# VHH binders against Type II methyltransferase M.MthZI (mthZIM): the designs that were tried, part 8

Target 1, 355 residues: Type II methyltransferase M.MthZI (mthZIM), of Methanothermobacter thermautotrophicus (Methanobacterium thermoformicicum) (p29568)
Amino acid sequence: MKTTHRIYFKNSADMNELKDKSINLVVTSPPYPMVEIWDRLFSELNPKIEETLIDEEDGLRSYNLMHEELEKVWHEVDRVTAPGGVVIINIGDATRKIGKKFQLYPNHVRTIDFFFDRGYQVLPFIIWRKQSNKPTKFMGSGMLPPNAYVTHEHEYILIFRKEGPRQFKTEEERKLRRESAYFWEERNQWFSDVWTDLTGVSQRLNHKNLRKRAAAYPFELAYRLINMYSIMGDWVLDPFLGTGTTMIAAACAGRNSIGYELDHNFKDLIESRINETLKLSNEIVMRRINDHIEFIREKNGKYYSENYKFKVTTRQEQDIRLYYPRTYKKIKNNEFEFFYQEVNPKKERQSKLNI

## First folded at step 24 (VHH)

Design cc6 (from z2 with S62D Y108N)
Fold by OpenDDE, last read:
Structure cc6 (fold): chain B 355 residues (1-355), chain A 119 residues (1-119)
Amino acid sequence: as target 1 above (355 residues)
Amino acid sequence: DVQLVESGGGLVQAGGSLRLSCAASGFTFSTDWMYWGRQAPGKGREWVSGISGSGEYTAYADSVKGRFTISRDNAKNTLYLQMNNLKPEDTALYYCARGEFYGRYFDNWGQGTQVTVSS
């Protein structure tokens, strides 16, 4: 098994490299409008944004202009998404004071409206809350109403489906789908409308050593979403690739990927991260297996996976196949092929004991 | 709470050197990629360098390759940036950063330390 990954260092407002309806899943997080860190980026795209922010102190106008830039990308996303494809956008609302006016800028609403108006099925989205141990700094005048503000501590994972549920018509497709199944306990966790377990703090994986290598919360986020809304062999697109997290997650999940990144300087970083991930990719899969084994010990299972020699909860889990990238080849300057190995829980445990 | 505190900036002549440090707290430092970014006057924030949790892997922007060296001390929860052969174009506020989230380059930034390179 191999997957292909391509990076285009250009503005994703133009995805001319991609054919219409060629993408099965989009997983991305754009720059958030009205978040200060991105002001310059947006201003570079449209200088009027800077003018409205700084000179005019017109937050609404700035907000609209920024979204107009994003919508150029969303148009391409729409074009390249296949029927039955899913578009997932992680986006946060911005709370900001412009001039003397504090308000929330509802990025998730604007984004939902864009896809909804274009006929997408808006699916239940996920609220992602990063548990901050910081006492919620209540912003306001103490205990006196009415001028205090609710603390905003969550982001949205917006989920859109194009033209109804995906159909799998061939036996090969059906097989891949079966093999791409997730565990019952994973489903219960992943398909919750609120995620609180991804805090960006390396979840103390119970085992000291695994804890230290736990993939950053963003990887887990992308990895979950990819497994939830795609099958092995699918094409995953990230119009805002950044440091390559979505691509790496796709690779780890046995999916192809295409990423766009405006900043070409990220090339080396992405490659470096790929190399690192290859060293850890088996651990990612093993963690899933181990978590399952632990779960089954506690809850038992009615069915049996012949492949992995453990019980599972449902019949659909019996065909689960978990692969991890073992090696990669750079085909072109911006194209990579990953080669996979199926996880062998028995062998991998032995190898760790011999180290 | 994630805290990143940069230090080591200052005024230096072209061709000079500086070493930046970033003290990190509030998260498991050793597992995360850490980054340096910078923002020059009138420009957006740009990525400068990154280092893996273990320190095994490093990456650099093209503009700083061969001149800058990123390192870390996980025991001290400290990130470093050795900057050699500094150029006026390197003048910027330098930020220590952690985390990535899809298209967001970094989730957390420090307050930054000013580096000014005089011609």
Scores: ipSAE 0.400, ipTM 0.772, lowest interface PAE 1.9, mean pLDDT 89
Fold by ESMFold2, fold request of step 25:
Structure cc6 (fold): chain B 355 residues (1-355), chain A 119 residues (1-119)
Amino acid sequence: as target 1 above (355 residues)
Amino acid sequence: DVQLVESGGGLVQAGGSLRLSCAASGFTFSTDWMYWGRQAPGKGREWVSGISGSGEYTAYADSVKGRFTISRDNAKNTLYLQMNNLKPEDTALYYCARGEFYGRYFDNWGQGTQVTVSS
């Protein structure tokens, strides 16, 4: 088994390298309109934005102009997404004072409107609760009503589907779908409309080696979503690739990927992260197996994994197969092929008993 | 709470060296990629360098490759940037950061430490 991963260093408002209807899943997090760190990026894309932010102090107009820039990318996302394809956008609202006026700028609403107006089905989506012991900087009048403000502590993981449920018509496709299933306890954890469990903690057992080598929490976010909404061999797109997290997560999940990143300076970082991922990939993928074995140890499992012979909770888990990328080769400057090996849980369990 | 505190900036002549430090707390430092970024006057933020949790993997922006060296001391929860052969265009406020270079980690950037390189 192999997968292909391509990086294009250009503005994703033009994705002409991609054929219409070629992408099964989009997982991305854009620059967030009205969040201050992104002001220079948006102003370079449209110089009127600097004028409206600084000279006019017009928050609403600035917000609208910033979203118009993102919508150029969303139009391309729509074009390349296949029927039955899923578009997942991680986005947060912005709280910001422009001039003397403070308000929330509802980035998630504008994003939902874009896809809803174009006939996408809006699926139940996720509120990602970021745990913080420190409130945001905008408290308003503090303890005195009515001018105090709610602490802003979450982001959205918006989920859109194009043209109805995806169909799997051949036995080969249906078999691959069954092999791409996830465990019952993963389903219960992952398919929740509020996520509060994405922190630096990877498991309950306090195993030093696993915790020191657990993937960063942005990786876990992407990896979870990719496993939830695609099957092995699918094409995953991130039009705002950044540090390469979506691509790396797709590789670890046995999916192909394409990323767009405006800043060519990220090239060296993405390649360095690919190399780290290859070193850690078996451990990353095996973590799912090890967590399952711990979960099922004292449960009344009715079924067995056909491929690995441990107990599973449901009939749908019987055909699960997991692969990890073992090696890769660079086909072109920004194109990679990953080559895979199937996990071996029996051999891995014997190795852990010796540690 | 995540805290990142940068230090070691200052005024230096072109060709000189500085070593920046970033003291980290409130998260598991040893497992996370850490980054240095910078912001020159009137410009947007620029990614400078990154290092894996183990320290084994590093990366640099083209403009600093060969001149800057990123490192970390996981026992002290400290990130470093050794900056050699400094140029006036390196003048910027330097930040350390955790996670991705997007606004999702807004509070994971410290106040920064100013580096000013004179001719």
Scores: ipSAE 0.476, ipTM 0.817, lowest interface PAE 3.0, mean pLDDT 86
Fold by ESMFold2, fold request of step 25:
Structure cc6 (fold): chain B 355 residues (1-355), chain A 119 residues (1-119)
Amino acid sequence: as target 1 above (355 residues)
Amino acid sequence: DVQLVESGGGLVQAGGSLRLSCAASGFTFSTDWMYWGRQAPGKGREWVSGISGSGEYTAYADSVKGRFTISRDNAKNTLYLQMNNLKPEDTALYYCARGEFYGRYFDNWGQGTQVTVSS
């Protein structure tokens, strides 16, 4: 098995390298409008934004203009997304005081409106409790009503589908779909409308076990979403690639990927993270199997994995097949091919017993 | 709570050196990629360098490669940036960070320490 991963260092408002209807899944998090550190980025894209923030102190106009800039990217996302494709946008609202006026700027509403008005189905989405050392806590009058404010602490993982459920018409596609299934207990954990378990806070450990933590919580977020909403061989797009997390997660899940990143300085970082990921990839993928074996130990499962012979809970889990990226090569500037090996759970489990 | 506290900034002549430190607490430091970023006067924030949780993998922005060295001491929960052959263009507020770049900007980042390089 082989996957392809490409990085384009340019503004994703123009994704002309991508053909119409070529992408199966988008997973991304943009710069959040009205979050102050992005003011310069948005003002460079549209100088009117700075005027509305500073000279006019018109928060609503600033908010609308910032979203107009993001919508250039969302238009390209719409163009490249295939029928039945899924668009996932991690976005949070911004609380901000412009002049003496404080309010929440509802970024998630504007984003939902964009896709809903263009005929996407809005799927049940996830409220994510994310930890930050920089919470914007506008208390207003503090202990005195009625001008005190709620503390803003969550983000959204919005999920949109284009043109109805994806169809798998050939036997080859159906086989890949069956092999790309996830375990029943993973489904129960992952398909929850509130996520609190990706916080990045300290965990109590009796021993040093750095091997157990293959990647930070941003990787876990992307990896779940990619496994939830795509099959092996699918094309995953991130128009705001940043540090490369979506690409790395797609590689570990056996999906192809494309990323756009404005800042060329991330090139070295993304390549370095690819190298780290290849070192850890078997452990990352095997963790899913090890967790399943622990889960199924006391469950009276009626079915067996065809490929690995351990018990599974449902008929749909019988064909699960897992691969990890073992090596890669650069085949062009900013293009990588990953080469895979299938997991070997019996060998890996036996090695752990030999103390 | 997650805390990132930078120190070691100051005034230095062009060609000189400085070492920045970042004291970290409130998360599992040893497993996370950590980053240095900077913000020059009148400019947006710029990513500078990153290091893996183990310290085995590093990365640098083109403008600092060969001059800056990122490192970490996981026993002390401390991130470092050794800055050699400093140029006036390196003048900026330097901050350490963790997490994703987009969204609200890195999930956690410090207040920063000022580095001023005189010609």
Scores: ipSAE 0.585, ipTM 0.861, lowest interface PAE 2.2, mean pLDDT 87
Fold by ESMFold2, last read:
Structure cc6 (fold): chain B 355 residues (1-355), chain A 119 residues (1-119)
Amino acid sequence: as target 1 above (355 residues)
Amino acid sequence: DVQLVESGGGLVQAGGSLRLSCAASGFTFSTDWMYWGRQAPGKGREWVSGISGSGEYTAYADSVKGRFTISRDNAKNTLYLQMNNLKPEDTALYYCARGEFYGRYFDNWGQGTQVTVSS
């Protein structure tokens, strides 16, 4: 098995490298409108935004202009997303004072409106509380009603589906789908509408060599979503690639990927992270197997995986197969092919015992 | 609370050197990629350098490669940036940052430390 990964260093408002209906899953987090750290980026995209923020102090107009810039990207996302494809956008609302007027700017509403108006099904989505060193605490009048404010501490992981449930028409596709299943206990953890467990805090107790945290919590978030909403061999797009997290998560999940990033200076970083991923990839993917083995010891599973010689909870888990990227080739300057090996729980257990 | 506190900035003549420090707390420092970024007056934030949790992997923006060196001391939860052969265009507020995903730049930022390089 192999996967292909491409990086385009350009504005994703133009994704003409991608054919219509070619993408199975989008996983991304854009710059958040009205969050101050993004003001310069939005103003460089549209200089009118700086005028409305600073000179006019017009929050609503600024909010609308910033979303118009993002919607150029969402139009391209819509064009390239295949029927049955899923679009996942991590976005937070902004609380902000413009002039003397404080309010919340509901970025999630505007984003939902865009896709809903274009016929996407809005699927149950996730409220995510993540760790931040910049919590917004606009208290207003404090303890005096009615001008006090709720503290804003969450983000949204919005989930949209294009043109109804995806169909798997060939025996080959159906087999690959079965092999791409996830364990029952993973499903229970991942398919919750509130996520509070992606903070990195829960791993502080595991300081042993073999149980150290292999990847940052942004990786785990992307890796979950990719496993939840795609199958092996699918094409995953991130129009706001950044440090490359979606791409490396897609690689560890056996999916192809495409990323767009404005800042070419991220090139060296993304390549360095690819190399780290290859060194750690077997451990990263094997964690799912090891967690299952520990889980199923405490439960009398009714079904069996011949692939890995352990019990599973449901019939749908019997054909699970996991692969890790072992090596890669650079085909072009920003294009990589990854080559895979299936995990081997018995061999890996012996290897760890000898280390 | 995640805290990132930069220090070591100042005024220096072109060709000079500075060493920046970033004290980190409130998260597991040793496992996360850490980064330096900068913001020149009137410009957007620019990524400068990154280093893996183990320190084994590093990366640099083209404009600083060969002049700047990123390092970390996981026992002290401290990130460093050694800046040599400084140029006036290196003048900026320098900040350290922790992990980011998708298209967002870094989800935890320090206050920054000012570096001013005189011509």
Scores: ipSAE 0.471, ipTM 0.814, lowest interface PAE 3.1, mean pLDDT 86

Design cc6 (from z2 with S62D Y108N)
Fold by OpenDDE, fold request of step 25:
Structure cc6 (fold): chain B 355 residues (1-355), chain A 119 residues (1-119)
Amino acid sequence: as target 1 above (355 residues)
Amino acid sequence: DVQLVESGGGLVQAGGSLRLSCAASGFTFSTDWMYWGRQAPGKGREWVSGISGSGEYTAYADSVKGRFTISRDNAKNTLYLQMNNLKPEDTALYYCARGEFYGRYFDNWGQGTQVTVSS
């Protein structure tokens, strides 16, 4: 088994490299409009943004202009997404004082409206509750009402489906789907409408610490979403690749991926992260296996996985296959192939005991 | 609380060298990628270098490759940036950062240390 991964260092407002309806899943987190750290990025795209923000102190106008830039990318996302494909956007609202006016700028609403108006099925989204590592400027009168405001400590994971549920018509596709199943306990956890467990910051892909990752766009978040809304062999797109988190997650999940990044300087960083991930990639699937083993010890599973020789809760779990990238080959300057090995729980346990 | 405190900045002539340090606290330092970023006057923040938790993997922006070296001492919870052959265009406020760099965003960063390179 192999997967292909491509990186394009360019503005994702133009995805001319991708065919129409060629992507099965989009997982991304754009720059958040009206968040100060992104002001320069947006201003570089459209200088009027800086003028409205700084000179005119017109937050609403700035907000609209920033979203117009994102919507250029969303148009391409729409074009390249296949029927039955899913678009997932992690986005946060911005709370900001512009001039003398403090307000929340509802980025999630604007984003939902964009896809909804274009006929996407808006699916239940996830509220990602994370601890704010950023000093939130408290505005208002302290302990005196009424001028204080609620601390904003969550982001949204918006989920859109294009043209109804995906259909699997061939036996090969159905087999891949069965093999791409998730455990019952994962289903219960991942498909919660509120995620509170992705807190803390760890960049190391260690099975013991994977659940404690909190980043702007952490590996675990992308990894979950990819497993939830795609099957092995699918194509995952990230229009805002950044440090490569979505790509790495896709690779670890046995999916292909394409990423766009405006800043070419991220190339070396992405490659370095890929290399690190490969060294620890088996830990990701081992964590899943071990978590399941731990779970099933406490629960009496009704069914049995012949492949992994443990009980499972449902019949759909019986065909689960977990692979991890073992090696990769750089095919081109911006193209990588990953080669996979299936996890062997017995073998992997033995190897760990010898270390 | 996560704390990052940068030091080592200053005024240096073109071609000179500086070594920046970042003291980290409030989190497990050895498991996280750490980064250096910088912000020049009138420009957005940009990443400069990154290093894996173990120190085995490093990455650099194109503009600093061959001149800057990132390192870390996990026992001391300290991140370093050796800057050689400094150029006027390297003048910036340098930040130590934790978490994932996304565009021009870090999860956490310090107050920064000013580096000024004179021509």
Scores: ipSAE 0.390, ipTM 0.770, lowest interface PAE 1.8, mean pLDDT 88
Fold by OpenDDE, last read:
Structure cc6 (fold): chain B 355 residues (1-355), chain A 119 residues (1-119)
Amino acid sequence: as target 1 above (355 residues)
Amino acid sequence: DVQLVESGGGLVQAGGSLRLSCAASGFTFSTDWMYWGRQAPGKGREWVSGISGSGEYTAYADSVKGRFTISRDNAKNTLYLQMNNLKPEDTALYYCARGEFYGRYFDNWGQGTQVTVSS
């Protein structure tokens, strides 16, 4: 088994490299409108944004202009997403004072409206609450009503489906789907409408940290979503690739990926991260297996995986196949192929005992 | 609380060298990627270099490749940036950064240290 990964260093408002309806899953996090750190980026896209923010102090107008820039990308996302494909957008609302006016700018609402108006099925979204060690800065007029406001400590994972549930018409597709199943206990955790277990701290998967269940937020978030809403061999797209988290997650999950990034300087970083992740890729899969084994020790599974020689909760889990990238090859300057191996829990346990 | 404190900046002539340091606290330093960024006057923040937790992997922006070297001492919770063959265009406020990547921006930045390269 192999997967292909491509990086384009350009504005994703133009995805001319991609064919219509060629993407099965989009997982991305755009720059958030009206968040100050992104003001310059948006202003570079449209100078009117800076004028509106600074000269006119018109937050609403700025907000709209920023979203217009994102919507250019969303149009391409719509074009390239296949029927039955899923679009997932992690986005946060912005709280900001413009001039004398403080308000929340509802980025999630604007984004939902965009896809809803285009006929997407809006699926239940996930509220992601980042456990920040930051003291909840209560912002407001102290203890006197009515001018205080609620703290904003969550982001949204918005989920859209294009043209109804995906259909699997061939036996090969059905087989891949079965093999791409997730464990019952994973389903129960992942498909919660509130995620509180992802700390947002980029804890890189090291051998020691993998043991501490410390969820490296960006990777874990993308990895979960990819497993939830795609099957092995699918094409995953990230229009805002950044440091390559979505791509790395896709690779680790046995999916193909395409990423767009405006800044070409991230190339070396992405490649470096890929290399590092590959060294640890087996650990990711082993963690899933070990977690399952631990779970099943406590609960009596009704079914049995012949492949992995452990009990599972449901019949659909019996065909689970977990692969990890073992090696990769750079084919082109911006194209990589990953080659996979199936996890062998018995062998892996023996190897750990010998260390 | 995550704290990042940069030092080592200053005025240097073109072709000169500087070594920046970043003291980190409030998190497990040895497990996280650490980064250097910079912001020149009138320009946006840009990524400069990154290093993996173990130090095994390093990355550089194209503009600094071959001139800058990132390193770390995990025992001291310190990040370093050796800057050689400095150019006027390297003039910027240099930041130590940690955390999740939101596009071009990092979650955590220090206050920065000013580097000025005079032609």
Scores: ipSAE 0.345, ipTM 0.750, lowest interface PAE 1.8, mean pLDDT 88
Fold by OpenDDE, fold request of step 25:
Structure cc6 (fold): chain B 355 residues (1-355), chain A 119 residues (1-119)
Amino acid sequence: as target 1 above (355 residues)
Amino acid sequence: DVQLVESGGGLVQAGGSLRLSCAASGFTFSTDWMYWGRQAPGKGREWVSGISGSGEYTAYADSVKGRFTISRDNAKNTLYLQMNNLKPEDTALYYCARGEFYGRYFDNWGQGTQVTVSS
């Protein structure tokens, strides 16, 4: 098994490298409008944004202008997404004082409206509650009404589906889909409408306490979403690749990926992260296996996986195949191929005992 | 709560050196990639350097490659940036961060420490 990964260091408002309807899954997190740290970035895209923010102190106008820039990217996302494809956008609302006016700028609403108006099926989204980056949890938190504000500590994972449920017409596709199944207990956890377990705490898979520790945040978020809404061999797109987390997650999940990033300086960083991940890639899938084994010990499964020689909860889990990237090859300056090995739980356990 | 506190900034002459520190708390420091970023006057925030949890892997922006060295002490939950051969263009507020990049997926950052390089 092999996957291909491509990085384009350019503005994703123009994805001319990608064909129409060629992407199966989009997983991304854009710069958040009206969050101060992104003001300069947006202003570089459109100088009117700076004028409205600073000179006019018009938050609404600034907000709209920033979203217009994002919508250029979303238009391309729409173009390249295949029928039955899924678009996932992690986005937070911004609370900000512009001039004398404090308010929340509802980025999630604007984003939902964009895709909804274009005929996407808006699926139930996830509220992600993570540790707050805000130094002060309480603004205007006096005890006298009415001027106190609710603490804002969550982000949104918005989920859109293009042109209805994906169809699998060939036996090969159906096979891949079966092999890409997730465990019942994973399904119960991942498809919750509120995520509270991803707090940014990277828990190294230490052998001894394998139970509780999720993969290194932010990897886990992307990894879950990719497994939830794609199958092996699919193409995953990230228009805002950043440090390459979505790509790495796609690779670890046996998916292809394409990423866009404005800053070419991230190239070396992404490669370094790839190398690090490859050293630990088997542990990612082993964690899933071990978590399942632990779960099944407590909850007797009705069905049996012949491949991995353990019980599972449902028939749909019987054909699960878990692969991890073992090696990669740089094909071009910005193109990588990953080569995979299927996990062998017995072999992997033995190898760890011998170390 | 996640806390990142930068220190070590100051005024230095061109060609000089500074060592920045970032004290981290509220998360498992040893497993996370950590990053330095900076924001110069009139410019957006830019990535400067990154280091893996173990410290085995490091990366640098082209502008600082060969001059800056990122390191970490996991026992002390501290991130470092050794800055040598500083240039006026290195003048910026320097941030310690975890996550993707400055408020994208999973970002935390401190208040920053000011570095000013005089000509």
Scores: ipSAE 0.394, ipTM 0.771, lowest interface PAE 1.9, mean pLDDT 88
Fold by ESMFold2, last read:
Structure cc6 (fold): chain B 355 residues (1-355), chain A 119 residues (1-119)
Amino acid sequence: as target 1 above (355 residues)
Amino acid sequence: DVQLVESGGGLVQAGGSLRLSCAASGFTFSTDWMYWGRQAPGKGREWVSGISGSGEYTAYADSVKGRFTISRDNAKNTLYLQMNNLKPEDTALYYCARGEFYGRYFDNWGQGTQVTVSS
């Protein structure tokens, strides 16, 4: 088994390297309009934005211009997404004071509007509750009503589907779909419309941190979504790749991927993160099995994994098959092939007994 | 709360050296990738360097590779950037950052320490 991963260092407003309808899943988080750290990026894309922010102090116009820049990318996302494909956008609203006026700028509304108006089905989406880095920044009048403000500590994981439900027409696709299933308890945890277990704050551990490092919350976010909305061998796109999180999560899940990143300086970092991930990949994937074995230990299960012979909760879990990327090679500039090995839980359990 | 406090900036002549420090608290420092970034006047934020939690893996922006060295001391929860052969183009506010946060590149940022390189 192998997967292919490509990086294009350019503005994703033009994704001419990609054929129409070639992508099964988009998982991305864009620059957030009206969040100050992104002002320079948006102003470099459209200098009028700086004028509206500073000279005119026109928050609504700034907000609209910033979204127009993102919508160039969303048009390309629409073009490349296959029928039945899923587009997942992590985006937060912005709270911001422009001149004397404080307000929330509802980025999620504008993003939903773009895809809904173009015929996408809006699927139940996720409110991601996370702790703010600056919980007291916009308190307003503090303890004095009515001019105090709620602390803004959530983001959205918006989920859109192009056309009708995806169909699996070949025997090979159906087999891959069955092998790509997730455990019942993972389904219960992951398919919740509020996520509170990825907070971004430190967590005390009693074990070696190296075994837990690859489950850092940005990786875990992408890894869940990729497992939830794609099957092995699918093509996953991130038009705002950044430091490579979607690509390494896709690799650990046995999916192919394509990423666009404007800043070529991230090339060295992405390659360094690939090398770290390969060192940790077996542990990352085996954690799912180890957690399942712990979960099912005291359960009275009726079904068994056909591939690994441990108990499973439902018939749909019987064909689960897991692989981890073991090595890679560079095929050409910014293209990687990953080579896989199937997990071996029996050998892992035997080594525990020999302690 | 996550807190990142940078120090070690200052004025230095071209060709000189500085060592920046970042004191970290409020998270498990030894498990997270840590980064240095910078912001020159009138320009956007620029990524400079990164280091894995163990320190085994590092990465550098093209403009600083070979001149800057990132390191960490997990016992002291401290991130470092050794900057050699400094150029006027390196003049910027330097800040450390923790991990990555989807949608904002990096999760948490310090307030920064000013480095000014005179010609």
Scores: ipSAE 0.484, ipTM 0.825, lowest interface PAE 2.8, mean pLDDT 86

